# Designs tried in a protein design chat: VH-VL binders against o27280. Part 4

Target 1, 266 residues: o27280
Amino acid sequence: MDSMNVPEVLEIKRIVEESESVKTFIFSWDFRREVRPGQFVMVWDFRDEKPMSVSLIDPVRSEIGISIRRVGEFTDRVHGLSEGDLLGIRGPYGRGFELMGRDILLVGGGIGMAPLAALADEATARGMRVDALVAARTADELLFLDRLEAAGVNISTCTDDGSCGFKGFAHERLLTLEENHDMAAVCGPEPMMFQVMRILDERDVPAQLSLERYMKCAVGICGQCCLDDTGFRVCAEGPVFWSQELSRVREFGRYRRDPAGRRVPW

## First folded at step 22 (VH-VL)

Design d2
Fold by ESMFold2, fold request of step 24:
Structure d2 (fold): chain C 266 residues (1-266), chain A 121 residues (1-121), chain B 112 residues (1-112)
Amino acid sequence: as target 1 above (266 residues)
Amino acid sequence: EVQLLESGGGLVQPGGSLRLSCAASGFTFSSYTMSWVRQAPGKGLEWVSWISGSGSNTYYADSVKGRFTISRDNSKNTLYLQMNSLRAEDTAVYYCAKGSRYEWLGYFDYWGQGTMVTVSS
Amino acid sequence: QSVLTQPPSVSGAPGQRVTISCTGSSSNIGKGYDVHWYQQLPGTAPKLLIYYNSNRPSGVPDRFSGSKSGTSASLAITGLQAEDEADYYCQSYDRSLRGYVVFGGGTKLTVL
């Protein structure tokens, strides 16, 4: 992994508009650097660097896709780029999802569906049954539905405003869905993941959850991505954790930290 | 306005075949799951088959599995049911029912007026 | 055989409340699957009345309501009107058949 600590400057090959606020940026990728669903890359726009989840893993075309939601100055600048423009990419980093059994539940909120879409592609290619609960605030913000449907994924949706599918939060919809799966994979807003984790734990469904934390080095040296109570480094021991690992972490679902290390509410 | 118009029903002998069609309009056909639901004379509703928006997934009731084939042509906005090896028990009105967008475990918000299939000697 | 059990008939006077039950099992409603309701007027196709247990489509009067608890669901109609005379079906899914759609046997509502 010659470029783990140094960004490789790559050309944006294609841009896919996933929604009004989410674009997928596709790059040529040498798969000698293997990428697994749930791993992330650091994206550098020559001013700032942020972790982003890989949403497309295509060894046949030698491509990866990185889905980015426009939420601030960095992502606004990246969304302003065109095909042919350059970005720095370092990685992949972190522990990805592990598939087990034959029947998997995916629960994704907003942009959290990005790594789960990559996982769904792998799971369906292995012949697994894949049920996905896709959550957003509104119908226009539900991501990857056509891709999931084409892959043979059994989709349930929920929106806060009821504009598509079940009206309500992901954990509320989950209570009305089938309770038995061999495993679950969860990614989205941390309060949602906390509520979903509690339900899955009660059902004895093994769950893996993908966390986001502030990152600087991405390889576990600087300590900026550490979780309270365990010392887990999200960039090294995560971002994907088993629910049992997270059950011992008091900050999960309750607060976050700003770049200065202060506790702030979610 | 959503419209579903079934056709292809009629009288057929046991062991025979029929192909039902459902012409759809007033919605983005390829985005919605579709089903066939039947109702024997004087009896209740019985689900027959379901197909995803792209056509990549299908499900069948046990009573028709192996004999009926659901399909769709999204370029023609048409749902089909190929019914082979027909039995007297298949006599029913067959409804084309529009499912939810993407939802596997959804509901049927629009129904056609049905087409009658009679299987009799 | 219907895996969801409904009373074959129910009746009420205009203005009164009636309730139609839909009783399932641990393999369907009891697994947490949603219940949907349909109204079928004589000689017509079914029409969606209630979805996801308790939601009403636009145009369905608020005198229709639904609920789900345990292994059963209920449709309530208040302020009963002559036009409510119809057959009513509940619908859910059954896990033992991997997403098999199931309907109740139907309930004929008679307005006296």
Scores: ipSAE 0.338, ipTM 0.697, lowest interface PAE 3.7, mean pLDDT 87
Fold by OpenDDE, last read:
Structure d2 (fold): chain C 266 residues (1-266), chain A 121 residues (1-121), chain B 112 residues (1-112)
Amino acid sequence: as target 1 above (266 residues)
Amino acid sequence: EVQLLESGGGLVQPGGSLRLSCAASGFTFSSYTMSWVRQAPGKGLEWVSWISGSGSNTYYADSVKGRFTISRDNSKNTLYLQMNSLRAEDTAVYYCAKGSRYEWLGYFDYWGQGTMVTVSS
Amino acid sequence: QSVLTQPPSVSGAPGQRVTISCTGSSSNIGKGYDVHWYQQLPGTAPKLLIYYNSNRPSGVPDRFSGSKSGTSASLAITGLQAEDEADYYCQSYDRSLRGYVVFGGGTKLTVL
């Protein structure tokens, strides 16, 4: 347990440019340490540490991939790295997705597709039918489409500007798709997830949603990622939650806590 | 300009085989799904087969499943339909249709002029 | 025996409004699948007319409109013109048929 919480310094094996703002960093991984889609790792650049979802799990090549969107100082530094450079990785942490049934729906927005891409790989490997609704603001921001297609995923796309697929938001596109799935996995902007969850609930489709919150310790101690009312720790009880659990979380889809603990709107 | 040109149609006996081709141009071929749609003389449109951009995913109408095989060569910008065990009811004009990007539930925004397949003894 | 049902023919005089219905079921249009429309002029290949229920591709006049409600869709043509004489097909999906593309039987529009 102690060894798990100490960052392992790993060499960046490869970098995949997913989009203008997203890169996937690939590392060699010892799969004696199990990792599941939906779990996250703490990435340490020797100055700061941030939680990142695992987007690729390849036991054949003994590799994992971490997709990172460029959004701030930390990610700017990381995006400046090259193959062969070093990062500290500790984990994995959190509760990952559970697969059930035969037909599953994935709904992802932007970088939220990262954990879903990993889930898609697992699901398809198990022989499940996978439908994926991939959403982004523009066509250039749609992630992992080729990868999903290669895996045999049935893809639907939507973009805010209509540059690819359905013009509109994910929840709007979802209303035009079939209703019958054994389960759904959702990850993306929280307002999107909120709307998608409502639709899925109305359709009686069991849904798991991956939340993003400010995390510090990743081990359920510091409380920085605690959700209001429930006391759920996103790093420990999540980041993947069932829709029934999130229905009890007042802040879901409405606001989040900043590093100072203040409420900030989405 | 998007162009689709079908070829390979002709007269064949029942039980015979035929391979259709569709040469595509004017768009990034590998990024788009493709379909075959046929139309019997004086009849309506019938979807035959669908293939994803990479070719990794395919679907078939029940009427042709097990007999027809859709494939593509993205390096040649060409769509194919291998038709085996042909039946009289397979007689139709076969259209190559361009689908949406990645969308498996999309529309067909461009159609070729079609190639006639006649199955007769 | 088309999965989607269309009237076999409709007619109208120039300048009139005509409507072509496309009736599906709870397994296709009723499940929320989108409907697309195609125009096929005599002796030609089909052309996309309406996509995603109500959207017009570039070059399609605004006198063509599409709508969807419940288990059915409708194509409306206002200001009917002689060049509108053609066959019209609706298209959707039915996953009960393992995600098959489905077409209507087609409607022949005659301009009187």
Scores: ipSAE 0.495, ipTM 0.828, lowest interface PAE 1.2, mean pLDDT 93
Fold by ESMFold2, look of step 22:
Structure d2 (fold): chain C 266 residues (1-266), chain A 121 residues (1-121), chain B 112 residues (1-112)
Amino acid sequence: as target 1 above (266 residues)
Amino acid sequence: EVQLLESGGGLVQPGGSLRLSCAASGFTFSSYTMSWVRQAPGKGLEWVSWISGSGSNTYYADSVKGRFTISRDNSKNTLYLQMNSLRAEDTAVYYCAKGSRYEWLGYFDYWGQGTMVTVSS
Amino acid sequence: QSVLTQPPSVSGAPGQRVTISCTGSSSNIGKGYDVHWYQQLPGTAPKLLIYYNSNRPSGVPDRFSGSKSGTSASLAITGLQAEDEADYYCQSYDRSLRGYVVFGGGTKLTVL
């Protein structure tokens, strides 16, 4: 049987409290199973299973980190775990980010910074200049700032309440920042990503956006992660898409789906 | 509550060296970018150097590049400017300026009183 | 010589409106970079007056306002008072200087 489809039970090696609502769980990882920034794993707490972005990829220490926001019963249970406790991990799955050029812009909202933090580490290791716009509701919810700083990333911040950096939304801050980059990588709330994508497209900056959709199988069979207009499956053809691919998708930024697959407003 | 206190200025001959210090209090020093900004007598403000919160990144004005070194000791809440190969045009009041939390393209919300550096024969 | 150009001086009578311009280029303000403003009272260190183009810190009167358009920014002072007599500096960033901080040359405001 393919080990990617059966959860491997792993011990939580370390827990980093990133914010009041976000923890990073660090596991030993055998990098014969390669992991790329932008890929995801399925995290199993022995009751339920949810997709989570990889935020740390450290082949030198043989470690991966998975950042999890507390938003419901599953994530509450996982946040209650301690170092030494066990979780099941399936994956990695999906298409990761592709790096190109010398100058990359990252735009992350909330937990969307998780895959971008991993990408920032790879980009800086390649000698790229990395600019990151880190967005959140409040200063306390800005993620990975110390880590990005230590990696040599040029950080800009925005918060809805103005408690740190620019007061306003990510797309508003983006209008006041450097306009030319070789590429961009975007991850966060879908309405934010839509607005950011529009600006980047107008500037002719190639952009990759990481989408989240409801998932069960993670390998593209069940169809619950499907994007309407194209038949793209987020778990198989994504979660990272080029902006040109997403321009063909009417639902992007306009509605979401409930667990039954029905369209509902954002 | 935020306090910035510069020291180390004085009279120096051309070609000489000085080390400026800025003692910081009232904020989490290691989270904030810091800069040195100078003002020659009767002249405007001129940015000199910038350092990130961790000290991992530094930037310099072209006029001081290769001669000045900015550094910080986060355990002592102190910002430094090592000035070598001093020239008459370096004569100025040197201000310690607090930048934004993590912000690369921020503003300076608090300034010290300044310390005078005079480079003269 | 200054990357950002300000008039050397402006003046106004008490109660009047004055504006101070800050003219940049496509390599700084025209790239979208924010503009910040500082007030320097005689014999004192600069103080932040306006940040991110138009925001006022706590304690700055609402008669101070800022704006940015194209390659230029402007500081407006309404209801001019004697205490407003100071030097005013704009500040932004310039990519041709590797994103370095740049200040305008300064404007001396005289209240008549």
Scores: ipSAE 0.446, ipTM 0.733, lowest interface PAE 2.8, mean pLDDT 88

## First folded at step 23 (VH-VL)

Design o1
Fold by OpenDDE, look of step 23:
Structure o1 (fold): chain C 266 residues (1-266), chain A 121 residues (1-121), chain B 112 residues (1-112)
Amino acid sequence: as target 1 above (266 residues)
Amino acid sequence: EVQLLESGGGLVQPGGSLRLSCAASGFTFSKYTMSWVRQAPGKGLEWVSWISGSGSNTYYADSVKGRFTISRDNSKNTLYLQMNSLRAEDTAVYYCAKGSRYEWLGYFDYWGQGTMVTVSS
Amino acid sequence: QSVLTQPPSVSGAPGQRVTISCTGSSSNIGKGYDVHWYQQLPGTAPKLLIYYNSNRPSGVPDRFSGSKSGTSASLAITGLQAEDEADYYCQSYDRSLRGYVVFGGGTKLTVL
């Protein structure tokens, strides 16, 4: 347990440019330390530390991938790194996705596709039928499409501007797709997830959703990622939650807390 | 401008084989799904087969499953339909149709002019 | 015998409004699958007319409109013109047929 909480300094083995703003950093990984889709790691650039979802799990190559979107100072620094450079990685942490049934629906928005891409690989490896609804603002922001396609995933796309696939939001596109799946996994902007969850509940499709909150410790002690009313810690009880669990979380889809603990709307 | 040009049609005896080709241009071929749709003389449209952009995923109508094989060569921007064990009911104009990018359950936004396949003794 | 049912023919005078129905079932349109429409002029290949139920591709006049409700879809043509004389096909999906693409039987539109 102590070893898990100490960042391991790892060399960036490979960098994949997923989009203009997203890069996947690949590391050698000792799979004696198990990692599941939906879990996250803390990435340390020796100045700051941020939680990042695992987007690639490759036991054959003994590699993991971490997809990072360029959104601030930390990610700017990380995006400036090259193959061969070093990062600190500790984890994995949190509750990952559970797979069940024969047919699974993935609904992802933007960088939310990162953990879902890893889940897709596992699902397809198990022989499951995987349908994926991939959403983004524009075609250029759609992630992992080639990877998903190569894995045999049935892909539907939607973009806000209609530059690729259905013009509209994920929940709107979902209304035009088949309603029967054994389970669904959802990750993306929380307003999107909120709407998607509503639809899936109406369709009686069991759904798991991955939340994003400000995390500091990643080990459930600091309380920074605690959800109102429930006491759920996103880093410990999540980040993957069942829809029934999230139905108890009033803040879901409405607001989050910033690093100072203030409520900020989505 | 998107262009699709089918070729390979002709007269064949029942039980025979034929290979259709569709040459595509005007778009990034490998990024789009492709389908074959056929139309018997004086009849409606019937979907035949679908293939993903990379070619890793394919679907077939029950009427042709086990007999037809869809494939693509993205380096040549060409779609293929290998038709074996042909039957009289396979007689039709065969259209290649361009689908949406990565879209599994999409529409066909561009169609070729078709190539006629006649299966007759 | 088509999975989607269309009237074999419809007719109208120039300037009139005509509608073409596409009736599916709970296994296709009723499940929420999109409906697309194609126009096929005599002796030509089909052309996309409406996609995702009600959207028009570039170049398609606004007098063409599509709608979907329940297990059925409809194509409406206002201000009917002579050049609209063609066959029209609706298209959707039916997973009961292992996710097959399904077409309507087609409707021949005659402009009187």
Scores: ipSAE 0.333, ipTM 0.763, lowest interface PAE 2.2, mean pLDDT 93
Fold by ESMFold2, last read:
Structure o1 (fold): chain C 266 residues (1-266), chain A 121 residues (1-121), chain B 112 residues (1-112)
Amino acid sequence: as target 1 above (266 residues)
Amino acid sequence: EVQLLESGGGLVQPGGSLRLSCAASGFTFSKYTMSWVRQAPGKGLEWVSWISGSGSNTYYADSVKGRFTISRDNSKNTLYLQMNSLRAEDTAVYYCAKGSRYEWLGYFDYWGQGTMVTVSS
Amino acid sequence: QSVLTQPPSVSGAPGQRVTISCTGSSSNIGKGYDVHWYQQLPGTAPKLLIYYNSNRPSGVPDRFSGSKSGTSASLAITGLQAEDEADYYCQSYDRSLRGYVVFGGGTKLTVL
């Protein structure tokens, strides 16, 4: 078992407003601590600590970016901070995405696009062809479009309300898109990921999916992030899993657990 | 009101070159994909080339690949088509067509009135 | 040779219904790619008529409708009017081309 890392207190260098509900907080980072797309960090506001996705990995500028959706009391407090304010960061933790082949499909829903934006930067830097399906409820919630386009990513979009791109869900748009990719990376609401995984499996496209679960220790010793049926710890063996690994997990896409471990519907 | 104004057409000898321009207004040019679509006299529509909003990605029909180059200048709201090694079969009206926002597999909602290119001896 | 096949012409009397077909293959429409339709009045540039199979842009009358099934798409015009006399093109994408746009050969509609 790995020892727990102590949070490093870092100054918020820049804040990017990605949408009305999502901000990216940028910090200086010593890349002797390697960071890979799909890994997460624990963000500490001196009162509480939550796992957050790394969305920007920039060794040239010695910076990381952490994208945070405002969804509750902790994230409301963090969204109220300014450049120059302090946050504690520990990590990175978890298994990141593994790139293979020459053509990759990214499927991101809402904030799930954050780790995929980091992966897109790495994939394009390797010279891979990158197609991205970016999904949200509305056009204003589509994340990272300018960044993806500037990186040379081929973008498809869908919105629930049809305000941008295809009107409908990500899995519905996916059925109308190119089928020949060497791999896929998926992150977003778990019901969306389940439907997308089914389509990718039928197409024989190797897929990696990033899960969210309750986390406390982030290093796999507390058991709070365990998945039913397998005993996989999301913080240690994930958060990124291959679709084959997830096929053995009955809870995936069916229900979630609250912090007390109780089953709740999606 | 979206406006697309093509220019640069004319008569040219086989093997020659022309550069077409399309001045765009009435929309945020840099956010939209753009295409050139041509129509030979008395014939149907043929897609020629496509470019992403930033210009980072381009695609070409097989009939023009290696001879034509699409580009854009987002500071001038202008789309270009550099046509080299022209052939008689390139004779057509060339339309500037506005594509979808970010989307590379979209439709063309606005078209210019076209500029005629004639390739003959 | 057009990847998408349309009848070269179709005709109808005012008030009638006409249908214009667009026949593709398993590499384009049959893969699920969307179909869009354009109207080209004589001497003018094409105008978007139907997008994503069945949606109408603002200003297009509800007597124009589109549908897609299997490897084919269809444009229907009800209540035919003299001003509907034009060339009509379908448009989709072909998987073998990875992002290549394909148009049908065009259909000349004559109002009798």
Scores: ipSAE 0.344, ipTM 0.691, lowest interface PAE 3.7, mean pLDDT 87
Fold by OpenDDE, last read:
Structure o1 (fold): chain C 266 residues (1-266), chain A 121 residues (1-121), chain B 112 residues (1-112)
Amino acid sequence: as target 1 above (266 residues)
Amino acid sequence: EVQLLESGGGLVQPGGSLRLSCAASGFTFSKYTMSWVRQAPGKGLEWVSWISGSGSNTYYADSVKGRFTISRDNSKNTLYLQMNSLRAEDTAVYYCAKGSRYEWLGYFDYWGQGTMVTVSS
Amino acid sequence: QSVLTQPPSVSGAPGQRVTISCTGSSSNIGKGYDVHWYQQLPGTAPKLLIYYNSNRPSGVPDRFSGSKSGTSASLAITGLQAEDEADYYCQSYDRSLRGYVVFGGGTKLTVL
């Protein structure tokens, strides 16, 4: 039996208030178990289990961070926890981001910035130039700005209501930004990612995108996160996909499967 | 009300050094990028240097790279420009300019009144 | 020569429409970088006039407008008034030349 599939009960070391709806939970981590930006863990609150992206990877402090947005019953319970409380963590799972070149572009929306923040740390540590377009509905929902800034990331912001940065959507802002990047990493609402991918493809910028789907096993067995017409499992072949791979995924940007398996439009 | 007040300008000989300061008020200083922009007498605007909110990231124009250093003290709401190895062509009014929040590719929505730097033998 | 090219001067009579051009290249405006405009009254510091190509800050009259297309941007002033007499500068970004932030050479607007 692979020990990585058994949840390890960990104590919450710290809680960082990222926004009104987002908290980052910090845990001690044994880095003999490698974790990469873009990978996810399964978080167990002893009642339910949900996949969450790793947003912080700190080998110096031997810590990881998991950023969670309050969106339902599970996350409501988790948000009610305090430092010192316990959670079960198993993983990491999935394919993470790959870094290439010298100049990278990060495009994130809302909680999608979580894995990108971790990627930014790695990229900057490698001496790469990192540009980040951070998008949200409002200024108060913009995530990780101080952290990114402190890491030396070149930040551009975009808000739907114009309360911070460019007024509009991420793909609209992207049209007003430089085209010269060796690669891009994208994570956020799927309609956003769809539009961003289109632009990046037109610019011949290699892009990786992190998808979100309903997930149960995290090990490629149950098939709940299987993408139509391809057989790609988000938990196994993803959640990070290259744009070329996603070009084969007809449902991308158009619809998803709900827990009952029904097609639901974005 | 946003206020920016430059100081430290004056007359200096070629090869000399000067340190400019910009006192900021009326906004959360640490949340905004800051820049220095200069204007030679009777000439146009020239960007000199940029610094991020925390001060961890800086950029310089090629014309001043290696000679000028931009810094900030957020506890004092003050922006600095250390100018070394000054040249005659550095003669200008130096403005501190407030950038947009966090934005690298932003605009300058507030400017100080400027401080005059004259480099002459 | 400035990275962004502006006409050195423009003039108009009160009530007229004037346009100030800002011509860049494929390495700056042509790459999609935003253009901002500043007004500098005689003996004063620059003031933000237009940001992100076409947006007006609070307090700027609607007779000022900005646009961008291709490698160029334009500032239009309608209903020209005596107080509009000033220098106008466009600003953008270029990561390949001189520095990251680039300005136009400035345009002196004279109201006749």
Scores: ipSAE 0.424, ipTM 0.799, lowest interface PAE 1.8, mean pLDDT 93

